# VHH binders against p49116: the designs that were tried, part 255

Target 1, 238 residues: p49116
Amino acid sequence: EGPLLSDTHVTFKLTMPSPMPEYLNVHYICESASRLLFLSMHWARSIPAFQALGQDCNTSLVRACWNELFTLGLAQCAQVMSLSTILAAIVNHLQNSIQEDKLSGDRIKQVMEHIWKLQEFCNSMAKLDIDGYEYAYLKAIVLFSPDHPGLTSTSQIEKFQEKAQMELQDYVQKTYSEDTYRLARILVRLPALRLMSSNITEELFFTGLIGNVSIDSIIPYILKMETAEYNGQITGAS
Short names: E, the ipSAE of ESMFold2; O, the ipSAE of OpenDDE; V2, 0.75 times the mean of E and O plus 0.25 times the DockQ between their complexes.

## First folded at step 18 (VHH)

Design he1 (framework vhh_ozoralizumab_d1; at its last fold request DockQ between E and O 0.51; V2 from the best seeds 0.68)
Fold by OpenDDE, fold request of step 23:
Structure he1 (fold): chain B 238 residues (1-238), chain A 119 residues (1-119)
Amino acid sequence: as target 1 above (238 residues)
Amino acid sequence: EVQLVESGGGLVQPGGSLRLSCAASGFRFEDYSMYWVRQAPGKGLEWVSFISWDSKYTLYPDSVKGRFTISRDNAKNTLYLQMNSLRPEDTAVYYCATHWLGSSPEDSRGQGTLVTVSS
């Protein structure tokens, strides 16, 4: 069986709205976040092993790990996104909008801690100078996590995760042979992702979701997303 | 200030078609993904279509998939919704929308345009 990932899975280029405004409003933040989310899910879709799991399993996996994938994406794209600025803006918006009757002190604390965790995680990843290959493998490891509740085909998922881990190990050993403990340093960061609330992430970055839309609800549609070029729907004049 | 002005609504028979338009201003339209949402009487807001900033991707819920088509003309700052094979259950006020903007946790949308599907 061939490798889990190929060089095509290493490229992860986020296009930000341009130009960056002087004031980062919620509109800008939500758009940026949505682009990252789509990019992350599209990346997952591009993996043959992911496709092999089937739509139901794919949906379940992404529902379970989208926050982690998104967070890894934030880390990977932190510079392009000016993540620190975005997070600061979010904090400012939160502070400006917080009403004691709407949010409890505990909730505020939770949200602020979450923001801190996000920033800390991304900073830690930056310090490690994680490259594109390593990010790709880390995302794969996160994506193919068999330990989420309610998953089907857990054996197969585990196999894919093992492949991702092995490929990462091989890559690190080959590329960073002088750094014997690099793999361990990288992997030890992953647990931090599990400490982050998907709900809070959604509230912070996806406030612009409309109506009955949630990340959970939209995931199946994103995973089935087709390019507009292949849309068979006829746009006719009424 | 973000402004969205919907038009094109009206009364149509089941099986009929309508084309909605949304004129956008007050932001860089070409940089932002856009939505159509609707609100039927006594019901909450329901998203009915999404188009990415670059028009590369579109999304539809199962309720309208195959019948509705979202598109955009960035040069005109205009969003469109082609609605075919309309059903009575499609009766609603339709809003053009983008991500939340402002100090209130409300989606940016216009005044809406009423679509009534009735025999």
Scores: ipSAE 0.790, ipTM 0.892, lowest interface PAE 0.6, mean pLDDT 90
Fold by ESMFold2, look of step 18:
Structure he1 (fold): chain B 238 residues (1-238), chain A 119 residues (1-119)
Amino acid sequence: as target 1 above (238 residues)
Amino acid sequence: EVQLVESGGGLVQPGGSLRLSCAASGFRFEDYSMYWVRQAPGKGLEWVSFISWDSKYTLYPDSVKGRFTISRDNAKNTLYLQMNSLRPEDTAVYYCATHWLGSSPEDSRGQGTLVTVSS
């Protein structure tokens, strides 16, 4: 049977709005985060195994894991995004909201703890120098999680996850042959993703969405989004 | 200062077509995703279409999919909405918009253009 991912699934190039504005704002942060979200959804949709599960299963999987995929994307793209600068701007915004009595102290504690968890996760991934192949398989392991209780194809999802794990193992053993424990160190990072709150991720990165729509509500439409490549047009719009 | 100016609205009969335009200035239009939203009398804002900065991705709610087409011309700083097979329920003020820019969503949209679909 063929590989779960091809070279096209390993490529993950995020293009940022340019230039970065002198004063970061919600507009820039939301565009940057939206680009990462759409890149991540385009990546997931392009996987033949994902396509084979059918639309209802696809929607359920993405609703369950979009925040984990997004967080892996943040870690993978942290340098090109200047993520530490973006997080600092968000912290400054939160501090101003306290001074203007716009948020409760308990909410701000939750948000600051989430930012700390995100920084710790990104730092741990950077220390391991995770490469693009490893990120692609980690994202596949996260995407094909059979643990969500509403799924109907859990046996197939589990088989795809096992295939992603086996291919990651083969890659790591071949590419990092002298680092016996690299696979184990990489895989133990994944449970931290389950602690990330999608609600807080929306507050941190997606507050600027027009109408303040939730990511959960638009996932069915994102999964059906039209793309330039599939429309046969250069611009991708008709 | 962000400025978005919609045009192309008017009175049209059911089944007809209109093409809305939005002239953008005061920000780097080519770097930001854009939306069309609408507000029918006495109703809240309804998202109508989305297009990414590079036109690679477009999204539509089921109410307009197949009838409306969003496009952009980054060289002209202009956003478009082609509306076909118009229905009376499409009657609304149509706004072009970008992500929330300021302290409220209204700062990220234009003043709107009225579309009336009636016999």
Scores: ipSAE 0.682, ipTM 0.853, lowest interface PAE 1.2, mean pLDDT 86
ESMFold2 (binder alone), look of step 18: mean pLDDT 80; pTM 0.804
OpenDDE, look of step 18: ipSAE 0.773; ipTM 0.888
ESMFold2, look of step 22: ipSAE 0.642; ipTM 0.836
ESMFold2 (binder alone), look of step 22: mean pLDDT 81; pTM 0.815
OpenDDE, look of step 22: ipSAE 0.726; ipTM 0.871
ESMFold2, fold request of step 23: ipSAE 0.647, 0.615, 0.674; ipTM 0.839, 0.828, 0.853
ESMFold2 (binder alone), fold request of step 23: mean pLDDT 80, 80, 80; pTM 0.813, 0.813, 0.811
OpenDDE, fold request of step 23: ipSAE 0.788, 0.767; ipTM 0.894, 0.884

Design he10 (framework vhh_ozoralizumab_d1; at its last look DockQ between E and O 0.49; V2 from the best seeds 0.54)
Fold by ESMFold2, look of step 18:
Structure he10 (fold): chain B 238 residues (1-238), chain A 119 residues (1-119)
Amino acid sequence: as target 1 above (238 residues)
Amino acid sequence: EVQLVESGGGLVQPGGSLRLSCAASGFRFSNYGMYWVRQAPGKGLEWVSFISWDSKYTLYPDSVKGRFTISRDNAKNTLYLQMNSLRPEDTAVYYCATHWLGSDSEDSRGQGTLVTVSS
């Protein structure tokens, strides 16, 4: 029964392609986003409660929430990624597509609205000064959501989500004891994640990832990916 | 400009092996994930392997998993594909590609190397 998350789940270090080019292009943007996606999936895989649910349930959960995890990752890493600069470069690429009539006017409006919502979400999280522990618990709440259609084992998933909520509450009350409403202010940010379109996120950040293959279709492979990472103290013959 | 030069293709019997190479230049190869994709005659592009910039992660579709192995040597700017237990359905032109490809742009891949698997 131990804690749902430990301190190892708080560290979330994104390594950017280096050096940052003078002019951002789709190659840099897609690589940066792919690194965040793999970091997010590696994070989810490392949670003992997630491991306990089994492969089919894991795939279903991640398919349902990968965009929300990715968006939380964007907000958490916005400064190290220079996300504002990346979004400006994306807008420039979209303007080239408009000039060449490669996108419909309705699609362009949808994409620009998504960019505005993403910027607004990231700004709101920065204004609240969400820390690494809070981000880790928010990601767990999003990951263990029993509300998605088609899930099996929803009772167990609900138990894990409630545990994440309880641990977040305990952390906030201990760490921010003079701010009675901080938990409520944090939790009201979550509905904005459900407004983010995974289709548009793919268009913005993953145009080059495996061609026409959707993130949804590669999730089983990402969850089973071979990882050359060993923890010498915990790595055993298994 | 980005340059990708594939080599190592050829004619091989079913069950045989080939090792493909891709020499990369014109960009910081060590910063980017890389793909092998293939195009059978009259078909579209099919992804057959991916490796992350640091080799930490490798991915394979079910059609080649266990038979193909992707690797890279960042010091030599070279991507590899070891292809074992080849089948006639593996016959295709094989291209190496950068992480950002979502199109058939000729600037985003080399000319390819032909692999023919037949008796």
Scores: ipSAE 0.578, ipTM 0.786, lowest interface PAE 1.5, mean pLDDT 85
Fold by OpenDDE, look of step 18:
Structure he10 (fold): chain B 238 residues (1-238), chain A 119 residues (1-119)
Amino acid sequence: as target 1 above (238 residues)
Amino acid sequence: EVQLVESGGGLVQPGGSLRLSCAASGFRFSNYGMYWVRQAPGKGLEWVSFISWDSKYTLYPDSVKGRFTISRDNAKNTLYLQMNSLRPEDTAVYYCATHWLGSDSEDSRGQGTLVTVSS
């Protein structure tokens, strides 16, 4: 078997709506988030090992890890997205809900803590100066996690995860030979992803676009998206 | 203010075709994915098609896949839905929307256009 990932899987280019408005409205935030989500899902879909697992298993995997993949995507695309500005805007939009007493104190705390966790995670990844290869492998490790309930083909999933880990190790050793502990420092960040609530992420980034529809329910359709035979008009900024 | 105006609806026989249009204004149309949603009598809103901002990707539910085709002209700020092989169950008010399944927000979809499929 060949490598789990190729150079084609390293490319992860998010195109943002352009220009960025002075005031980031819910539409802008939701569109941006949707693009990232779609990009993440399409990235997963482009991996031969992922395809080999079959549609049902693929759907289950993505349902289990979409929040983690999305969060890694946020970190990777933080600069292009102006993530700090988006998060600030989200907080501002939540202000109305807070003022209208639509949220309990506990819920407000949860949401704010989640935003903090997102910010901290992205900042930590930036400090580590994670490159595109490392992100690709980290996403693969997250994607091929066998420890989610209800998964089929767990042995095969585990093998793919191990392969991702080994390839990451090889890459880090070759690219960062002088930094003996880089791999460990990178991998130690992954547990932070499991602390993040998918429900809160959905609420923050997707409420305006999806309404009452869950990301979970939409994932099967996202994975079935078809490439249109249109010459796309690229109007956004990357 | 976001404005969406649907047109092209009408009465068609089963097996017939219809092309819907949606004129968008009040926002940068080319920056946003667009949706068609429909509401049949006595039923809730359901999405029937999605197209990405750059037209690179489209999405259809199984109920309309192979029969409906979504497209857009960003230069004209117009969204289209080509509907072929229409069935009585396709009878609904069709809306273009900037949100999944059509938001309850008044600025997320237009007034809709009625499509009636009947012999």
Scores: ipSAE 0.524, ipTM 0.796, lowest interface PAE 1.2, mean pLDDT 89
ESMFold2 (binder alone), look of step 18: mean pLDDT 80; pTM 0.816

Design he11 (framework vhh_ozoralizumab_d1; at its last look DockQ between E and O 0.60; V2 from the best seeds 0.54)
Fold by OpenDDE, look of step 18:
Structure he11 (fold): chain B 238 residues (1-238), chain A 119 residues (1-119)
Amino acid sequence: as target 1 above (238 residues)
Amino acid sequence: EVQLVESGGGLVQPGGSLRLSCAASGFRFSNYGMYWVRQAPGKGLEWVSFISWDSKYTLYPDSVKGRFTISRDNAKNTLYLQMNSLRPEDTAVYYCATRWLGSDSEDSRGQGTLVTVSS
C-alpha cells in the first residue's frame, strides 16, 4: 500500500473571479464560495483511498464533513480570497436583513458568532503558518472521519484516517524537527471545525446560488462533475 | 444589471435536436459558472446543466445526461445548450441562469425560451 496522499494532493489552487470588485456583491461571494467548494470536493475525489470507498460511502463522507473541508479551504485560501473583505461584505449584506427585522435576535447572535469563529479559526491557522502539506493531511483527517452517524465501512475509514495522521506526523517530524510540539498544536485546531454550523455556513456563502436547495442535496452531483474537454480557453486572471 | 436572453426554442419531434443560446450582459460573464434550468408545465424549476467559469467542469442530472451538452463562449458572452434525443418530458421553458435555481427576485435568469417536444 502506497501513501495516502501524494504531492499532487498538496496542490490546492483557488482561482478567484477577477478583478475583485470594489463592492463585493452576493454573486461574487457565492461564485467564490462555489469554486472553493468544488475545489475541495474535487480534491477529495482525487484521492485513491477515497475512490476505493465507493460512491455511496464517498457521498456520505462528504455530506458529513463538507463544512469542515470548506472551512479548512477558507483558512488555506484566506489571502487569495481576501477572506476578511468577504466576511465584512457578508456582514454588510446581513445588515439589511437585520434592519428589516427578518432575523430573530437569537439568529443574529448565532450568525455573528459563526462569523467570529470562522475568523478566529482562520487567524489561528495563519498564526501557525500551516503549509500546503499540513493542510492536505488535515483535510484528509477530516475527510476520513469515522465518527459520523450512518457511515458504512467505518473500519476502513478509520484506517485511512490513521494513515493520514501517521503521514502528517512523519512530515512534521522531518520538516519541523526543531518544533517538537508542532503536530500537537495543529491537531488541536481540528475540534474548532466541529463547532461550526453547516447551515449557517451555507446561508452565509451560498445564499441564492442554490436557492432553496441544500448543499447536502447537491453533493452527489458535485462529486460526479465531468471534466470538459475544451481547447485552450484561458479565461480569467488568477 | 444582469441580463440574460435565451433563444433557440421551438417545436421539435421526439428524437430531434435543438440548440439553445443565451446572451449575457451586465456582468463579467467569464467569471461565473452558468446554469440551464427548465420549468415544465405544472412543475417547479429544475436545473439541467452546469458549466464552470473556465469550462473545465460540466454537470448534468441523470435525466439529461448523455443527451444534453452545455458549452460557453466567454468572448461572446454566450451560453449554449445542445439538446439531442429530445423527449416529450423535456417540454419546458428553458432559462439560463447564474444560480442553480434562478429566483425571480434576484434577476438571475432570463425570460426563457419554450421547447416543445411533440409528435
Scores: ipSAE 0.470, ipTM 0.777, lowest interface PAE 1.3, mean pLDDT 89
Fold by ESMFold2, look of step 18:
Structure he11 (fold): chain B 238 residues (1-238), chain A 119 residues (1-119)
Amino acid sequence: as target 1 above (238 residues)
Amino acid sequence: EVQLVESGGGLVQPGGSLRLSCAASGFRFSNYGMYWVRQAPGKGLEWVSFISWDSKYTLYPDSVKGRFTISRDNAKNTLYLQMNSLRPEDTAVYYCATRWLGSDSEDSRGQGTLVTVSS
């Protein structure tokens, strides 16, 4: 009962490594992506409806959708991350590998198609000027997807997804009352997320993470991570 | 160049405590998440703990959760691991590592510090 999300779930502030290096390197890209991943997982597990599903269900949901949440995060934070610059650096590195004949033609095509799909998705979201409330509800719709294989409690998951959809609809109608097609245009963007490959996302952003383990294998531990309220900056009070 | 120097290991009885330190230099320590990993005799490397660049997030595998605490001091470029309720199976060489320059990929860990838990 109650709203699915509160104001604390709308805030999504990504802090980038500072200063930005003169030349973007894999260490900067991996740290930046890791910060977004942890922010996204922190966001998901702080939702009361998510907490109510239990640990086994939570792990299964996040394993199924982490790449979609991450991709929504990339779109939401594209400007603060300078994502276009990061993707250009990755493409340049890939083109260098082509000139050195180090990758198969099929692999190169697959990776370039994925980068193009990611750029197109982020551009389409930017054109719609998706706001923070809309992103929060879209992430909730993606998170509470009942159609992934192996899920338990699918009836409750579906109920939460329907609630997220209803709250998004109410928000859009109140905030963008003169734009009768906005909800439809937003929702038709979601199927593109299912086409994103988690394996390619790992290769592009997460090589070498946590001693050469996959994101899928660390998700149970990320969901149990401990959090602190301040990042070492304290206002000097008790 | 990246340098990581671990210290604080030693011999301790079961149930005892130790605090490990890792002095970091040659990179912007405050920009990167950090790890502790360990290698027990006859075994491969095992991840032990992670802390984010700003200390906001910490992660532990089930084998050490509740007993080990990772922390960092970005002003001193130092990473710490407080180990409590030590068990004989915690006996290992402990290393600190950075996220991308981690032990298995880039030889970006220190020499390690030996922790022996024995009666």
Scores: ipSAE 0.570, ipTM 0.788, lowest interface PAE 1.9, mean pLDDT 85
ESMFold2 (binder alone), look of step 18: mean pLDDT 80; pTM 0.813

Design he12 (framework vhh_ozoralizumab_d1; at its last look DockQ between E and O 0.29; V2 from the best seeds 0.00; counts 0 for: pae E 12.2 > 2, grease 24.3 > 24.2)
Fold by ESMFold2, look of step 18:
Structure he12 (fold): chain B 238 residues (1-238), chain A 119 residues (1-119)
Amino acid sequence: as target 1 above (238 residues)
Amino acid sequence: EVQLVESGGGLVQPGGSLRLSCAASGFRFSNYGMYWVRQAPGKGLEWVSFISWDSKYTLYPDSVKGRFTISRDNAKNTLYLQMNSLRPEDTAVYYCATRWLGSDSEDYRGQGTLVTVSS
């Protein structure tokens, strides 16, 4: 009963590692990305509707959508992360790898296309000036996606997604009443998230995983962490 | 240039304990999360533990939770893994790693230290 999200779900504050190195390196990029991932998982876990689905459903749902949530987080935090600078450093590294014949040409094309799609997505979201409430509802719509394979309780997940869509619609119509097509322009951005490859996102932002360690493998443990543990990971405070 | 040097491995009876150390250099150790990973003979690498830059948060897979404890000393640029109640299936080469390794994993992973748990 009640609204799907509250004002506590609108706050999404990313704190970057300090200081920023003169030369960007994999350690800085991975730490920055990890903080965003933990912030995104903490956000998802704090939603009462998510909590109501049960642990098995929660784990399956986040495994299915973490990359889309992460990508929305990148767009929302692009300015504070200096994302354009990070992506430029990654492109420079890839260009050096071409010259040194370290990657296959086919793989490089896939990665460069992914970077281009990510840049386009983030730029389009910035151009629309998506606000914090809109991001929160978009993340909820992505989180409660019932059409991923292997999910249980898809009827309840669909209900929560429809509720998120309804609340976004109500918010946009009330807050941006002068912009008749804003909701449509926002929702048209969502299909691009399904085009983002979780494999390539791991390579771009989470390089350094060894062996069978992957984002998919750590999600159950992240979801079980105590709230104080999340806050330390997200803020880097000490 | 990142360098990681593991030590403290050896032969231990089931139920015994070992403490692994990892000396880190070539990066600002205190700003980054650290991992322990292991590789059993004929197996792939398995993630074993994570610790945040400030030691406030740790992660463990269920296979080692309650038996292994990761810690760090940022003043000494050293990472530790306390392993208690060791089992034969814990037999592996143990590596420390920076939170995120580059495409060339040898740059951010040491030579490893062998832990053998056997009667």
Scores: ipSAE 0.005, ipTM 0.243, lowest interface PAE 12.2, mean pLDDT 80
Fold by OpenDDE, look of step 18:
Structure he12 (fold): chain B 238 residues (1-238), chain A 119 residues (1-119)
Amino acid sequence: as target 1 above (238 residues)
Amino acid sequence: EVQLVESGGGLVQPGGSLRLSCAASGFRFSNYGMYWVRQAPGKGLEWVSFISWDSKYTLYPDSVKGRFTISRDNAKNTLYLQMNSLRPEDTAVYYCATRWLGSDSEDYRGQGTLVTVSS
């Protein structure tokens, strides 16, 4: 058929709440994270190949890779989000819990290491100067991963992943012909995503918004979100 | 301080309609997704609608899909819920909230407004 991704799938624009407050509260962080999550899920929805897999398979794929997609989104939107500031704020909020002995030493270590991994990953992606096309393809590769347990249509998923990889390769060769090893340098970053805990990510970014409800449980609903029939929000320009 | 004040509840017959409003203050309303949640007698909180900060996206559970419509006016800091084809099982206290799925410890919801659907 046609290419897996089109230019429409390259656009990934996150709109942050504005203005950024001097003090980033949990509510602000959660709203920002929610927007990114929704954007990531809706991006997936916009891919014809993803649609072709069916609702059940789609849900399973997203459940399996939402943390990776979200993390790639963090990296891609790091500047717009002021991610470093958000992470610092998260750490500050955690300090209260630490001081109150609400967390075990082991848990504190895990959380701090996770934050470090997030920061390091985003920094590494920034150093590589990953562009919008490359991010789109990386997200596609992550999305169409056949190696998650419990998936149906694994053969088709694998084909889509291969297609994403091939298109990425073609793009990199065409755009960065002078950098022979760029593709390898980009792809070698993907394993870092698998080392990150979805549970910790959820706790850091979403606890204030959804309480104890898991992202896993709400993914089907996110994927069923409907575009409003009216253009824009009702602005009472009265 | 975040304040949410729900209004518009009342007694309606099955098949009737009702429009709820929520006045928001104490935060930049236009920056945040908003939710309607409800609590029926003897039951826990359940979400019944979501609308994104920019009204671009809405979400409904199957229980109310096609009957309820969420909307917002950011200029007025007001959230709305149009409820049509009401059923007895829709009887509940309805809350507007800034959190997705409310819990018993939900801090960002109003006092609620009672909707009673009865013959």
Scores: ipSAE 0.407, ipTM 0.740, lowest interface PAE 1.5, mean pLDDT 89
ESMFold2 (binder alone), look of step 18: mean pLDDT 82; pTM 0.829

Design he13 (framework vhh_ozoralizumab_d1; at its last look DockQ between E and O 0.62; V2 from the best seeds 0.00; counts 0 for: pae E 2.1 > 2)
Fold by ESMFold2, look of step 18:
Structure he13 (fold): chain B 238 residues (1-238), chain A 119 residues (1-119)
Amino acid sequence: as target 1 above (238 residues)
Amino acid sequence: EVQLVESGGGLVQPGGSLRLSCAASGFRFEDYGMYWVRQAPGKGLEWVSFISWDSKYTLYPDSVKGRFTISRDNAKNTLYLQMNSLRPEDTAVYYCATFWLGSSPEDSRGQGTLVTVSS
């Protein structure tokens, strides 16, 4: 039993390709996004409660929530990623695609609205000064969401989500004892994540990395990915 | 411009081994994940393996897991694929790439190296 998360689950260090190119390109954007995706999946895999659900349940759960986890990761790492610069470059590219008639007008409008929602979400999280512990528990709450269609073991998933909520509450009350409404302000940001489209996230961040294969289709392989401890010998980043 | 040059292919008997190499230039190889893709005669492209920029993560489809090992040497800008326990169905042209299964006019795939598994 014990706590749902330990201090090892709070560390979330994203290492970016360096130096940042003077002109952003598909290679840089796709590599940056893939690093965040792998870091997020590595984080989820490391949670004992997640491991206890079994492989089929794990795959179904991550397929349902990977975009929400990824979006929380974008918000948490927005500064180190220079996310605002990346999104501005994507917007410029999309505006050129309108001029060249490469995409339908409806699709471009949907993508632009999604970018605006993403920027608004990241700004709201930055304004609240969400810390690493709070992000870890928010990610656990979205990971252990029992109400996605097609899930098995929903009772156990719900118990894990309730435990994440309780541990977040305890943390906020102890750490921010003078701020009565901090927990409520944090939690009301979560519904916005359900409005984010995984299809559009793939188009924005993963077009060059996964051209013919959706993130949903590779999730089983990412969850089974091999890790090597000697990575610390190459360049010490998670 | 990105340049990728595969080598190490050849004819081998079932159960044999080959080691493929990919020499990379035109980009900062040490900053990007890499993968191998293959195309069997009359078939489409199939993803074979992936390795992250720092070698921390490697991915394999079920068809090759346990038999193939991807590795990289960032100091030499070189990607490798060690192929063991080769089967006739592994016969294909093998390409290294910096983006998963995608292609474009400035394709991040090399010219390929032919692997033939036959007795």
Scores: ipSAE 0.519, ipTM 0.787, lowest interface PAE 2.1, mean pLDDT 84
Fold by OpenDDE, look of step 18:
Structure he13 (fold): chain B 238 residues (1-238), chain A 119 residues (1-119)
Amino acid sequence: as target 1 above (238 residues)
Amino acid sequence: EVQLVESGGGLVQPGGSLRLSCAASGFRFEDYGMYWVRQAPGKGLEWVSFISWDSKYTLYPDSVKGRFTISRDNAKNTLYLQMNSLRPEDTAVYYCATFWLGSSPEDSRGQGTLVTVSS
């Protein structure tokens, strides 16, 4: 069998709404987050090994790891997204809810801690200067995690994860030969993803767009999105 | 202020077709994914179509897949919904929206256009 990932899977280009407004409203945040979410899921769809698992298994995998994939995407696209600005805006919006006493003290703490964890994670990834190949493999490792409950084809999922890990190892050894412990430093960041609440992530980034509908419930539909053949359509994308 | 104005609704027979339009203003239309949602009498809001900002991707629920087609003209700030093979169960007020189900405090949708499918 060929490699799990090809160079086509390394490309991960997020296009943001332009221009960035002076005041980031919920609409802007939700649109940006949605683009990233869709990009992440479509990236997964583009992997032959992922396709080979079948629709049901694919859906289950993405349901289990969408938050982790999304978070890795945030880290990878942090600069393009101006993530720090987005997070600041989110906090500002939360202030309204706080002032209106819509959130309990405990919930406020949880949300703020989550934002902190997210910032720390993204900062740590930036400090490590993770490149596009490494991100691709990390996402693959996260995607093909066999340890989630309720999964089918766990043996095959594990094999794909191992393959991702091996390819990452080979890449790091080849590209960063002088940094003996780079692989270890990269992999030890993954546990931080498991500590992040998907519910809080959903609330922070998707409440405006999705409303009360859960990301979990829409994942099957996102994975079934069709490529539109709109030749010649004018887009506002810069 | 975000403004969305839906049009094109009406009375049609089962199996008939309608094309809805939505004129958008007050925001950079070309930067945002757009949605069609509908609300049938006595029922909640449900989404019936999505199109990405760049028209690269479209999404339909199973209930309308193969019958409805969403499109957009960013130059005209207009969203469209071609509805074919209409069924009585498609009877609803249809809204264009920048949000999935219009449940957000900042939800933006128009007044809607009524589609009635009846023999």
Scores: ipSAE 0.271, ipTM 0.664, lowest interface PAE 2.0, mean pLDDT 88
ESMFold2 (binder alone), look of step 18: mean pLDDT 80; pTM 0.809

